# VH-VL binders against q8ixk2r445to577: the designs that were tried, part 206

Target 1, 133 residues: q8ixk2r445to577
Amino acid sequence: FFGMLQNKGLTDYCFDYNPPDENQIVGHQVILYLCHGMGQNQFFEYTSQKEIRYNTHQPEGCIAVEAGMDTLIMHLCEETAPENQKFILQEDGSLFHEQSKKCVQAARKESSDSFVPLLRDCTNSDHQKWFFK

## First folded at step 10 (VH-VL)

Design y40 (framework fv_axatilimab)
Fold by ESMFold2-Fast, scan of step 10:
Structure y40 (fold): chain C 133 residues (1-133), chain A 123 residues (1-123), chain B 107 residues (1-107)
Amino acid sequence: as target 1 above (133 residues)
Amino acid sequence: EVTLKESGPALVKPTQTLTLTCTFSGFSLSTRGVGVGWIRQPPGKALEWLANIYWNDDKYYNPSLKNRLTISKDTSKNQVVLTMTNMDPVDTATYYCARLTYYGYGRYGMDVWGQGTMVTVSS
Amino acid sequence: DIQMTQSPSSLSASVGDRVTITCLASQSISRYLAWYQQKPGKAPKLLIYAASSLQSGVPSRFSGSGSGTDYTLTISSLQPEDFATYYCQQSYSTPYTFGGGTKVEIK
């Protein structure tokens, strides 16, 4: 699976990655932004290693969750995916982060009108359901 | 001022379970981006990371010891407890707890450490 | 597991010397590296986080550099209180591994 990773509940929003410095893609937060249908910063690939890859740059980026955090950040992809980069896309559309036992949820960022994907306890909310467009 | 202090038995017999408590002050484990980790150091050897627990109750264990380790917190008591089963003489070490502080972009450092507690495993 | 190799394992130096300690990771750790100082009988002290950021209260003679797999701790002018063992630690992937340590001894 590959394409724009869209939220079922927050229907106009897709995973988006636009780092402040194009030459340093590691460590910045993945955001949610209005789906534009053009790929680019919203193009992701779900791999057989359970990675969510960002293929816009070389070396390729892979979404990770650091210990003690609830935000999704960009890491470098590795030949063997580490546990913090593994997400299980379940049949119901849930995106389950196996290491933390939590689900990715579309949420409003604290003091702003912007949205971000965050790790939360798994529920049957449409804000925790994702699909590739 | 931030302080951490380890407590537990100084002597443990082989096959017994070790329970260590880290009691801290000057910060809260309910604060976003804060955690507490356990590290050990056998006499004359390098540091070895054991386990971390974070403000959101996320727990991480050294895989080589995962079957033997349990970490928990009591935020109201300002305590973190580490339990290690089936102790062996090779587990003789000084055990430290330390605060984990988030510095941004996913990066943590252990900025304040307890004094350490020596645990000897012998018959 | 990510293996952290420190070199040298020990060195002898005099006050005023420039000291360089190297830490090599078995794979890229994207600057998820900290340096710690440990004096005999004491707990470690954080010197540097995120490969190059100086911890508050640490003297400016300490600096860190590096990227990818290769990292360096430098003490520009060694002082008497700097005789200690130094450790690097990666926090890029669990288990979070320490180097074997570098003991800085008096000549």
Scores: ipSAE 0.050, ipTM 0.716, lowest interface PAE 5.9, mean pLDDT 88

Design y41 (framework fv_axatilimab)
Fold by ESMFold2-Fast, scan of step 10:
Structure y41 (fold): chain C 133 residues (1-133), chain A 123 residues (1-123), chain B 107 residues (1-107)
Amino acid sequence: as target 1 above (133 residues)
Amino acid sequence: EVTLKESGPALVKPTQTLTLTCTFSGFSLSTRGVGVGWIRQPPGKALEWLANIYWNDDKYYNPSLKNRLTISKDTSKNQVVLTMTNMDPVDTATYYCARLTYYYSGRYGMDVWGQGTMVTVSS
Amino acid sequence: DIQMTQSPSSLSASVGDRVTITCLASQSISRYLAWYQQKPGKAPKLLIYAASSLQSGVPSRFSGSGSGTDYTLTISSLQPEDFATYYCQQSYSTPYTFGGGTKVEIK
């Protein structure tokens, strides 16, 4: 699969990667932003290695969650995906992060009105359901 | 200042369970991005990572030892406890606990270490 | 598991020398690498995190570099207090493996 990765519960919000430094594509947090339908910074690919790839810039980025963190961070893609970059997109729409055994949930960032994808204990919430648009 | 200190038995008999406590001050395990890890070093050998626990109660174990290891925290007491079952003479080592700090670059480092506690496994 | 190979396992040097030690990962670790210094009978001390970032309070003569599988720790002008064993550690994937150590000895 590929396209805009939209949340079922937080309607109109999509995965979005917009690093503040164009010369450093890696290391910044993936956010949620209003779906614009134009691909670009909201265009992701789900691969056979269970990666969520960001192919808009080179080198290609792969979403990862670091141990002890709950935020999704852009990593460099590897020939063989490390465990912290593996997400199982299940048929019910949940994104299961294999290494942490947690699910990706649309959530509010800090005390702000902005939203981010975070790892949370798996539930049947629509805020944990994702689909490619 | 930040300090960590290991405590536990100095001698353990084969097949017994080892329980080590890391007591710390100067930081809280309720702080986002902070964790505590356990590392051991057999006499004259390299460092070996055992387990990490983080502010959000995420736990990671060395797979070669995972069936023997349990890590837990008591945030209110500023303590992290490591339990290792079925001790063997090859487990003789100095055991350290260390703080895990998340850096803006997205990488962890063990920035403050306890002094270490020597555990000898002998009959 | 990711294997970390340090070279050399030991070296002899004099005060004022430039010392380099290398850490080779069995696969790319995307700069998830830290360097530690350990003096006899003491706990390790963090020198470098994220392959090249100097830990606060560490002398500027220490520097780290590298990417992918190949990483280097450099001591630009060795001081008497620098005679120690140095370890690299990857934190890219569990288990978070250490190298075998490089002992820096007085010549």
Scores: ipSAE 0.059, ipTM 0.716, lowest interface PAE 6.3, mean pLDDT 88

Design y42 (framework fv_axatilimab)
Fold by ESMFold2-Fast, scan of step 10:
Structure y42 (fold): chain C 133 residues (1-133), chain A 123 residues (1-123), chain B 107 residues (1-107)
Amino acid sequence: as target 1 above (133 residues)
Amino acid sequence: EVTLKESGPALVKPTQTLTLTCTFSGFSLSTRGVGVGWIRQPPGKALEWLANIYWNDDKYYNPSLKNRLTISKDTSKNQVVLTMTNMDPVDTATYYCARLTYYSSGRYGMDVWGQGTMVTVSS
Amino acid sequence: DIQMTQSPSSLSASVGDRVTITCLASQSISRYLAWYQQKPGKAPKLLIYAASSLQSGVPSRFSGSGSGTDYTLTISSLQPEDFATYYCQQSYSTPYTFGGGTKVEIK
């Protein structure tokens, strides 16, 4: 799978990564933004290693969750995907983060009108359902 | 001032279970981005990371020891407990607990450590 | 698991010397690396986090550098209180592995 990774509950929003420094893509938070169809910041690939890859920059980035955090951040992709970079995209659209045993949910960023994907306890909420468009 | 202190038995027999408690002050384990980890060091050997627990109750274990380790927290008591089953003489070590902090760079360090507690495993 | 190979395992130095300790990761760790100092009978002390950031209260003679798989800790002018064992640790992926340590001894 590849394309825009859209939320079922927050219907017009997609995964988006726009690093402030193009020479350092590691460590910044993945956000949600209105789906625009222009690729670039919103183009992701789900791999056979259960990675969500961002291939707009070289070297390629892979979404990860750091231990003890609930935010999705960009790491460098490895030859063998570490456990913190593995997400199981299930048939119902849930994105299950293997290491934490939590699901990716579309959520409002605290004290902001912005939206971000966060790890939350798994539920059947449409805000935890994702699909490639 | 931030302090951490380990407590538990100094002597353990082979096959028994070890329970260690880390009691801390000067911070809360309900604060976002904060955690407590356990590290051990056999006499004259290198440091070995064992387990971490974080403010959101996320738990991480060294895979080589995962089936033997359990970490838990009691935020209201400012305590983190590590349990290790089936102790063996090779587990003889000084056991440390330490605070984990995330920095603005998004990377963590163990910025404050307890004094350590020596655990000897012998028959 | 990410293996951290630290070298040398020990070195002898005199006060005023420049000391360099290296740490090699078996794969890229994107600067998720910390350096710790441990004196005999004491708990480790954090010196450097994020490969090059100096922890508050640590003397400026300590510095860290590196990227990818290769990292170094430098002590620009060794002081008597610096005779200790130094450890690197990666926090990029679990398990969060330490290097084998470098013992800095009096020459």
Scores: ipSAE 0.032, ipTM 0.703, lowest interface PAE 6.9, mean pLDDT 88

Design y43 (framework fv_axatilimab)
Fold by ESMFold2-Fast, scan of step 10:
Structure y43 (fold): chain C 133 residues (1-133), chain A 123 residues (1-123), chain B 107 residues (1-107)
Amino acid sequence: as target 1 above (133 residues)
Amino acid sequence: EVTLKESGPALVKPTQTLTLTCTFSGFSLSTRGVGVGWIRQPPGKALEWLANIYWNDDKYYNPSLKNRLTISKDTSKNQVVLTMTNMDPVDTATYYCARLTYYRSGRYGMDVWGQGTMVTVSS
Amino acid sequence: DIQMTQSPSSLSASVGDRVTITCLASQSISRYLAWYQQKPGKAPKLLIYAASSLQSGVPSRFSGSGSGTDYTLTISSLQPEDFATYYCQQSYSTPYTFGGGTKVEIK
């Protein structure tokens, strides 16, 4: 799968990555932003190695969750994917983060009007359901 | 001041279960980005990471030892407990607990360590 | 598992010398690397996190550098209190492996 990774519950929002410096793509948080349908900063690929790749930059970025954290951040993709970069896209649309045993949920950032993908206990919530458009 | 201190038995018989407690002060394990890890060091050998527990109760184990290890926390008591089953003489080591701090770089470091507790596994 | 190889395993140096310790990862670890100092009979102390960031309270003579698979710890002017074993640790993937250690002996 490849395209814009859209949330079923938060229907107008897509995974979005817009680092402030195009030469430094590592370490910034992945956000949710209004889907614009043009790819670019919202274009991702789900690979056979269970990575969510950001294909806009070279070298390619891979979404990861640091141990003990709940935010998704951009790492550089590796020849062998580390465990913190592996997500299982399940048939029901849930994104299961293998290392933490949690699911990716569209969530409101505390005391903010912005949205971000966060790791949460797995539920059947539509906010935990994702699809490529 | 931040401090951590390990406690548990100094001597363990082969096949027994080891239970170690890390008691800390000067920080809370409810603070976002904070964790506690366990590391061991056999006499004269290198450090070996065992397990981490984080503020959100996420737990990570060394896969080579995962079937023997359990880590838990009691945030109200400022304690983290590590249990290791089926002890063997090769598990003889100094066991440390340490605080894990998440930095703005997106990486962790073990910034404060306990003094360590020596555990000898012998008949 | 990611293997961390430290070189040298031991070295002897004089006070005032520049000392370099290297750490090689079996695969790229994207600067998920920390350096620790351990004095005989004591717990390790964090010196460097994120490959190059100096921990607060650590003397400026310590510095870290590197990327990908290759990392170095440098002590610009060795002091008597720097007698210790130094360890690198990767936190890129579990298990979070340590190098074998480098023993620095002052002569």
Scores: ipSAE 0.054, ipTM 0.721, lowest interface PAE 6.5, mean pLDDT 88

Design y44 (framework fv_axatilimab)
Fold by ESMFold2-Fast, scan of step 10:
Structure y44 (fold): chain C 133 residues (1-133), chain A 123 residues (1-123), chain B 107 residues (1-107)
Amino acid sequence: as target 1 above (133 residues)
Amino acid sequence: EVTLKESGPALVKPTQTLTLTCTFSGFSLSTRGVGVGWIRQPPGKALEWLANIYWNDDKYYNPSLKNRLTISKDTSKNQVVLTMTNMDPVDTATYYCARLTYWGSGRYGMDVWGQGTMVTVSS
Amino acid sequence: DIQMTQSPSSLSASVGDRVTITCLASQSISRYLAWYQQKPGKAPKLLIYAASSLQSGVPSRFSGSGSGTDYTLTISSLQPEDFATYYCQQSYSTPYTFGGGTKVEIK
């Protein structure tokens, strides 16, 4: 799958990666932002290795979750995907992070009106349902 | 002041299960971004990471030790427990617990360590 | 697994010397690297996190640098209390691996 990764519950919002320093794309948090339909910072590729790739800029970035964190950040893609970069997009739209055994949920960022994807215990909430458009 | 202290048996026989307890003070394992890890060091050798547990109960294990390790926490007692099954003489080492803190952009470090507890595996 | 190779395994130095210790990762670790100091019979002490950030309370003579696969710990003017074994550790991918250590001995 290719395209914008949109939330079913937070219906106007898509995965978005726009680091403040384009010379250092690694380590910054993936956010949710209003879907604009233009690709670029909202264009992701879901691979057969269960990676969510950001290929718009060089080097290629892959979304990861660090041990003990619940935020999604950008890492460098590896030839063999490490476990912290593997997400199973399930038939019900759940995005399951295998290493932590948690699901990606659209959530409000603390002390802000902005939204971010966070790892949470898996539920049937529409805020944990994702699809490519 | 932040302190951690390891406790457990000093002598373990081959095939037995080792249980180590890390008791800490000066911080809470309910605080976001905090964790506790276990590291060991055989006499005269390098450090080897074993397992981490975090405030949200996320658990990570060294895969070379496969299913021998279990880590758990009791937040109300300020304790983290590590169990290691089927002990062997090569597991003889000083075992440390350490606090994990988050310094932004996903980078954790082990900023305060316990004194270590020596575990000898012998018949 | 990511292998961390430290060089040298040991070195002899005098007080006032500039000491450089190198850590090589088998793949890029994007500055997810910490440096620890360990004195005989003691637990390790965190010196540097995120490749170049000095831990609070650590003297400014310690510094870290590097990116990608190559990282360096520098002690600009060695003091008597700095004679110890130094370890690097990557936290980019599990298992989090340590280097083999570098023993800094008095000359």
Scores: ipSAE 0.044, ipTM 0.710, lowest interface PAE 7.0, mean pLDDT 87

Design y45 (framework fv_axatilimab)
Fold by ESMFold2-Fast, scan of step 10:
Structure y45 (fold): chain C 133 residues (1-133), chain A 123 residues (1-123), chain B 107 residues (1-107)
Amino acid sequence: as target 1 above (133 residues)
Amino acid sequence: EVTLKESGPALVKPTQTLTLTCTFSGFSLSTRGVGVGWIRQPPGKALEWLANIYWNDDKYYNPSLKNRLTISKDTSKNQVVLTMTNMDPVDTATYYCARLTYFGSGRYGMDVWGQGTMVTVSS
Amino acid sequence: DIQMTQSPSSLSASVGDRVTITCLASQSISRYLAWYQQKPGKAPKLLIYAASSLQSGVPSRFSGSGSGTDYTLTISSLQPEDFATYYCQQSYSTPYTFGGGTKVEIK
């Protein structure tokens, strides 16, 4: 799978990676932003290793969850995907992070009207359902 | 003032289970972005990371010791407990607990450490 | 596992000297690196986090730099209280790993 990773509950929002420093793509948080349909910062690839890859910029980035964090951040892709970079896209649309046993949920960022994907206990909420467009 | 203090037995016989308690004050393990880790140091040797537990109950173990280690927390008592099974003389070390603080952009540091507790494994 | 290699393993220096300690990671760790100071019989103390950020209360003579696989800790003018062992530590991937340490001894 590849394309824009859109939320079923926040129907106009897609995964988006827009680092503030173009010379450093690693360590910044993945956000949700209005889907624009043009790919680029919203184009992701879901691989057979269960990675969510971002290859708009080089070197290739892979979405990861840091130990003790509930946010998704960008890491460098590894030759063999580490457990913190593996997400299981399930048939019901949930995006399951097996290492933490939590699901990716569209949520409001604390101090802002902005939205971000966060790890939360798995529910049947539409805010935890994702699909590639 | 943030403080952490390790407690547990000073002497352990081979094959026994070691239980260490980290008691802390000045912060809560219910605070987002906070964790507690365990690190050990054999006499005259380098530091070795053992395990972390975080505010959201996420647990991480050193894979070389994973089958022997259990970490848990009691947030209401401000305590973190580490258990290590099947102790061996090679496990003789000073054991430290330390606070893990999130400094942004995914990066953590161990900003406050306990004084350490020496554990000797001998018959 | 990410291997952290420190050099030198020990050095002798005088008060007022500039001291540089190097830490090499076996793969890129994207500045997920901390430096610690340990005095004999004491617990380690955090000096630098995120490769170059000075911890509160740490003197400005300490500084960190580097990126990718190569990192350095610099003490611009060594003081008597700085004689200690220094460790780097990566937090990019579990298991967290420490360097072997660099002992800074009085000349």
Scores: ipSAE 0.258, ipTM 0.791, lowest interface PAE 4.1, mean pLDDT 89

Design y46 (framework fv_axatilimab)
Fold by ESMFold2-Fast, scan of step 10:
Structure y46 (fold): chain C 133 residues (1-133), chain A 123 residues (1-123), chain B 107 residues (1-107)
Amino acid sequence: as target 1 above (133 residues)
Amino acid sequence: EVTLKESGPALVKPTQTLTLTCTFSGFSLSTRGVGVGWIRQPPGKALEWLANIYWNDDKYYNPSLKNRLTISKDTSKNQVVLTMTNMDPVDTATYYCARLTYHGSGRYGMDVWGQGTMVTVSS
Amino acid sequence: DIQMTQSPSSLSASVGDRVTITCLASQSISRYLAWYQQKPGKAPKLLIYAASSLQSGVPSRFSGSGSGTDYTLTISSLQPEDFATYYCQQSYSTPYTFGGGTKVEIK
C-alpha cells in the first residue's frame, strides 16, 4: 500500500510530514493536514515490515512512537524495523502500534486548532480508522 | 524549459459546451506531486479557481459551478482538457492553465502559467 | 468555503515606499497560502508560496508572513515594475479561493 493515509472520521485529513528544518528530516512530529492529492509530504508507504515510511526526502524516514509516549515522530528507517516503528494496519482500518498495544487516533493538538495522530486506547472509533487513497 | 499553452474556441454561444486544451512541455503528469489546474478571470474581475488534476488522476472541482466541469489528462500527449457545459455570458473570461507543484515546505503554488485564452460567450 | 479578504482593494505609492497588503481567511489555513502578481494583460506570476517562501527568480524586496487567519505580503522598496494587481490564494481546502485583489498604482 502507498498513497495518502486518510482518516475515516476526519474525512478530509491525511498524514502529513513537514519538518520545520528541511535539512533535518527526522526527529519531528507527524501531523494531520487537509488532503491535497499532491503526494509529497502526504505520500506514505505501508511496508511488508509494517512500517509507515516517508520516502519524499532522503534519508528515508519511518514513523515511530517511543515507549511511554503518544506522539508519532519521524525516525530513520532501519534494515529490520524495530518494534516502535511497527503498525499493524487491520482490515477494519485501525493502525495498531505493536510495542504500545495502542491505536493511532486523529486528535486535536492541545490548545490548538490543528490535528495530529496520537496513540490512544483502541476504541473502534472512526477517528482510529485509516486508509490509503 | 517548462511551458503551458491553452487552446480552444474564442467565441461560444449560450448553452453550448466549452472544451479547452492545455498542452505542456518540460514536465510530466506522471511525476509524483505534480498537477495542472484551470483558473479563469472575467474582464476586470478577480481570479477564480476552476479545477485541478494531479499525477494520480485525482480531480478537484469548484463546487459553485454545479458539476458543469470535467477535467481529464492524457499523460502520453502532455495534455489536460477542461470541459464546461451550458455556457452563459457570465462565463466570459480569460481561461488559464497552470502547473501545480508541491514544495518541500509542505505547500503548493502555481509556479508556471499559460498565456491565457479569451473566451467570449455571446449570441 | 473559505473566504479570502484582501485589504486594501487599491493603493497608490511612490517608488521606494514600503507597501503592505493583507489577506484574511475566514478560518485558519495553516500557512497554505500563495501570493501572485498580475500585470495588465498578462498571466499571474507566483511570488510567494507556503506563506513566506520566496519563489526562485523573485526579487528579495518581496516577502510574506503570517499564520492562522492573517497573512501579509510586503514590498520593502517599491520599484516602477511593481505596478500590478496582487492576489492571495488559499490551498488549505477546496475550493482553492483567491482574494479580491489589491491594485498597486505607482504615483
Scores: ipSAE 0.006, ipTM 0.526, lowest interface PAE 15.7, mean pLDDT 86

Design y47 (framework fv_axatilimab)
Fold by ESMFold2-Fast, scan of step 10:
Structure y47 (fold): chain C 133 residues (1-133), chain A 123 residues (1-123), chain B 107 residues (1-107)
Amino acid sequence: as target 1 above (133 residues)
Amino acid sequence: EVTLKESGPALVKPTQTLTLTCTFSGFSLSTRGVGVGWIRQPPGKALEWLANIYWKDDKYYNPSLKNRLTISKDTSKNQVVLTMTNMDPVDTATYYCARLTYYGSGRYGMDVWGQGTMVTVSS
Amino acid sequence: DIQMTQSPSSLSASVGDRVTITCLASQSISRYLAWYQQKPGKAPKLLIYAASSLQSGVPSRFSGSGSGTDYTLTISSLQPEDFATYYCQQSYSTPYTFGGGTKVEIK
């Protein structure tokens, strides 16, 4: 699967990554933003290694979670995907981060109208359901 | 001032369970980005990471020891507890607890350490 | 697991010397590296985090550099209190492995 990774519950929002410097893609937070349908900074690929790749820039980035954090950040992709970069996209649309045993949820950023993907305990909420468009 | 101190038995018999408590002051384990880790060092050998627990109760274990380790916290008491089952003489080491500080972009450092507690495993 | 190889295992130096310790990761760790100092009978002390950032309160004679798989700790002018064992640690992936240590001894 590849395309814009859209939320079922927060229906106008997609995964979005726009680092300040295209030569330094590592370390910034993945956000949610209004889906524009044009790919670009919202284009991701779900791979057979269970990675979510951001491959519009070189070197390619892979979404990861750091220990103790609930935010998704961009790492460099590895030849063999490390556990912190593996997400299981389940049949019901849940995006399960295996290392932490948590699910990716569309959530409101504190004191803001903006939204971000955060790790949360897994539920049947539509805010935890994702699909490629 | 931030301080951490390990406590527990100095002598453990083979097959017994070791319980170590880390008591800390000067910070809260409810603060975003903060964690506490356990590290051990056998006599004359290198440091070995064991387990981390973070402000949201996220727990990470060294895979080689995962089935033997349990880490937990009591935020109201400022304590983190490590339990290790089925102790063996090769587990003889100085055990340290340390604070984990988040420096941004996923990078952590262990900026304050306890003094360490020596645990000897023998019959 | 990511293996961290430190070199040398030990070195002898005199006060005022420039000391260089290297740490090689078995795969890229994207600057998820810290350096620690340990004196005999004491707990380790954090010197450098994120490969090159100096921890508050650590003397400016300590510096870290490197990227990818290759990292270096430099002490620009060794002082008597710097005789210790130094360890690198990667925090890129679990288990968060330490190097074998480098013992800096008085000449």
Scores: ipSAE 0.007, ipTM 0.627, lowest interface PAE 9.6, mean pLDDT 87

Design y48 (framework fv_axatilimab)
Fold by ESMFold2-Fast, scan of step 10:
Structure y48 (fold): chain C 133 residues (1-133), chain A 123 residues (1-123), chain B 107 residues (1-107)
Amino acid sequence: as target 1 above (133 residues)
Amino acid sequence: EVTLKESGPALVKPTQTLTLTCTFSGFSLSTRGVGVGWIRQPPGKALEWLANIYWRDDKYYNPSLKNRLTISKDTSKNQVVLTMTNMDPVDTATYYCARLTYYGSGRYGMDVWGQGTMVTVSS
Amino acid sequence: DIQMTQSPSSLSASVGDRVTITCLASQSISRYLAWYQQKPGKAPKLLIYAASSLQSGVPSRFSGSGSGTDYTLTISSLQPEDFATYYCQQSYSTPYTFGGGTKVEIK
């Protein structure tokens, strides 16, 4: 799958990666932002290795969850996907992070009106359901 | 101030199980982004990471030792416990616990360490 | 596993010298690297995190640099209290691995 990764519960919001420096694409948090339909910083690929790739830059970035964190960050893609970069996109739209046994949920950022994807205990909430647009 | 202190037996016989306790003060393992790790150092050798536990009970183990290691926390007691089964003389080392502090953009550092506890494995 | 190779394994230097220690990762670690100082019989102390960020309370004569696979710790003007063993550590992927250490000895 390719496209904009949109939330079923937070219907106007898509995965968005907007690094402060286009030449340093790794290490920053993935956010949720209003879906604009133009691809670019909202264009991702779900691969057969269960990666979510940021396809608009070289070197290619892969979304990962760092140990002890519930935030999704951009990492470098590897020839063999490490466990922290593996997400199972299930038929119901749930995005399950294998290493932590948690699901990706659209959530409000602490003390802010902005939104971010965070790892949470898996529930049947529409805020945990994602689809490519 | 933040402090951590390791406790456990100084002498373990081969095949026995080692249990080490890290008792800490000055922070809570319920605080978002905080963790505690275990590191060991055999006499005269380099540091070797063993396991981490984080505020949400997420656990990470060194794969070479994973089948022997268990890490757990008791947030109310400010303790983290490491258990290592089937001890061997090559496991003789100073064992440290350390706080893991999040510095942003996915990066952690071990900013405060315990004094270490020497564990000797011999018959 | 990511292997961290430190060079040199030891060096001799005088107070006031500029000291450089290098750390080579077997693959790119995207600046997920920390530097630690260890004095004999003591626990390690964090000096640098995220390859180049100075830990609070650490003297400004310590600096870190590098990207990809190559990283460097520099002590701009060596002081008597700086004679110690230095370790790099990657936290890009598990297992988190340390370099073999560099012993900085008095000349």
Scores: ipSAE 0.008, ipTM 0.664, lowest interface PAE 8.5, mean pLDDT 87

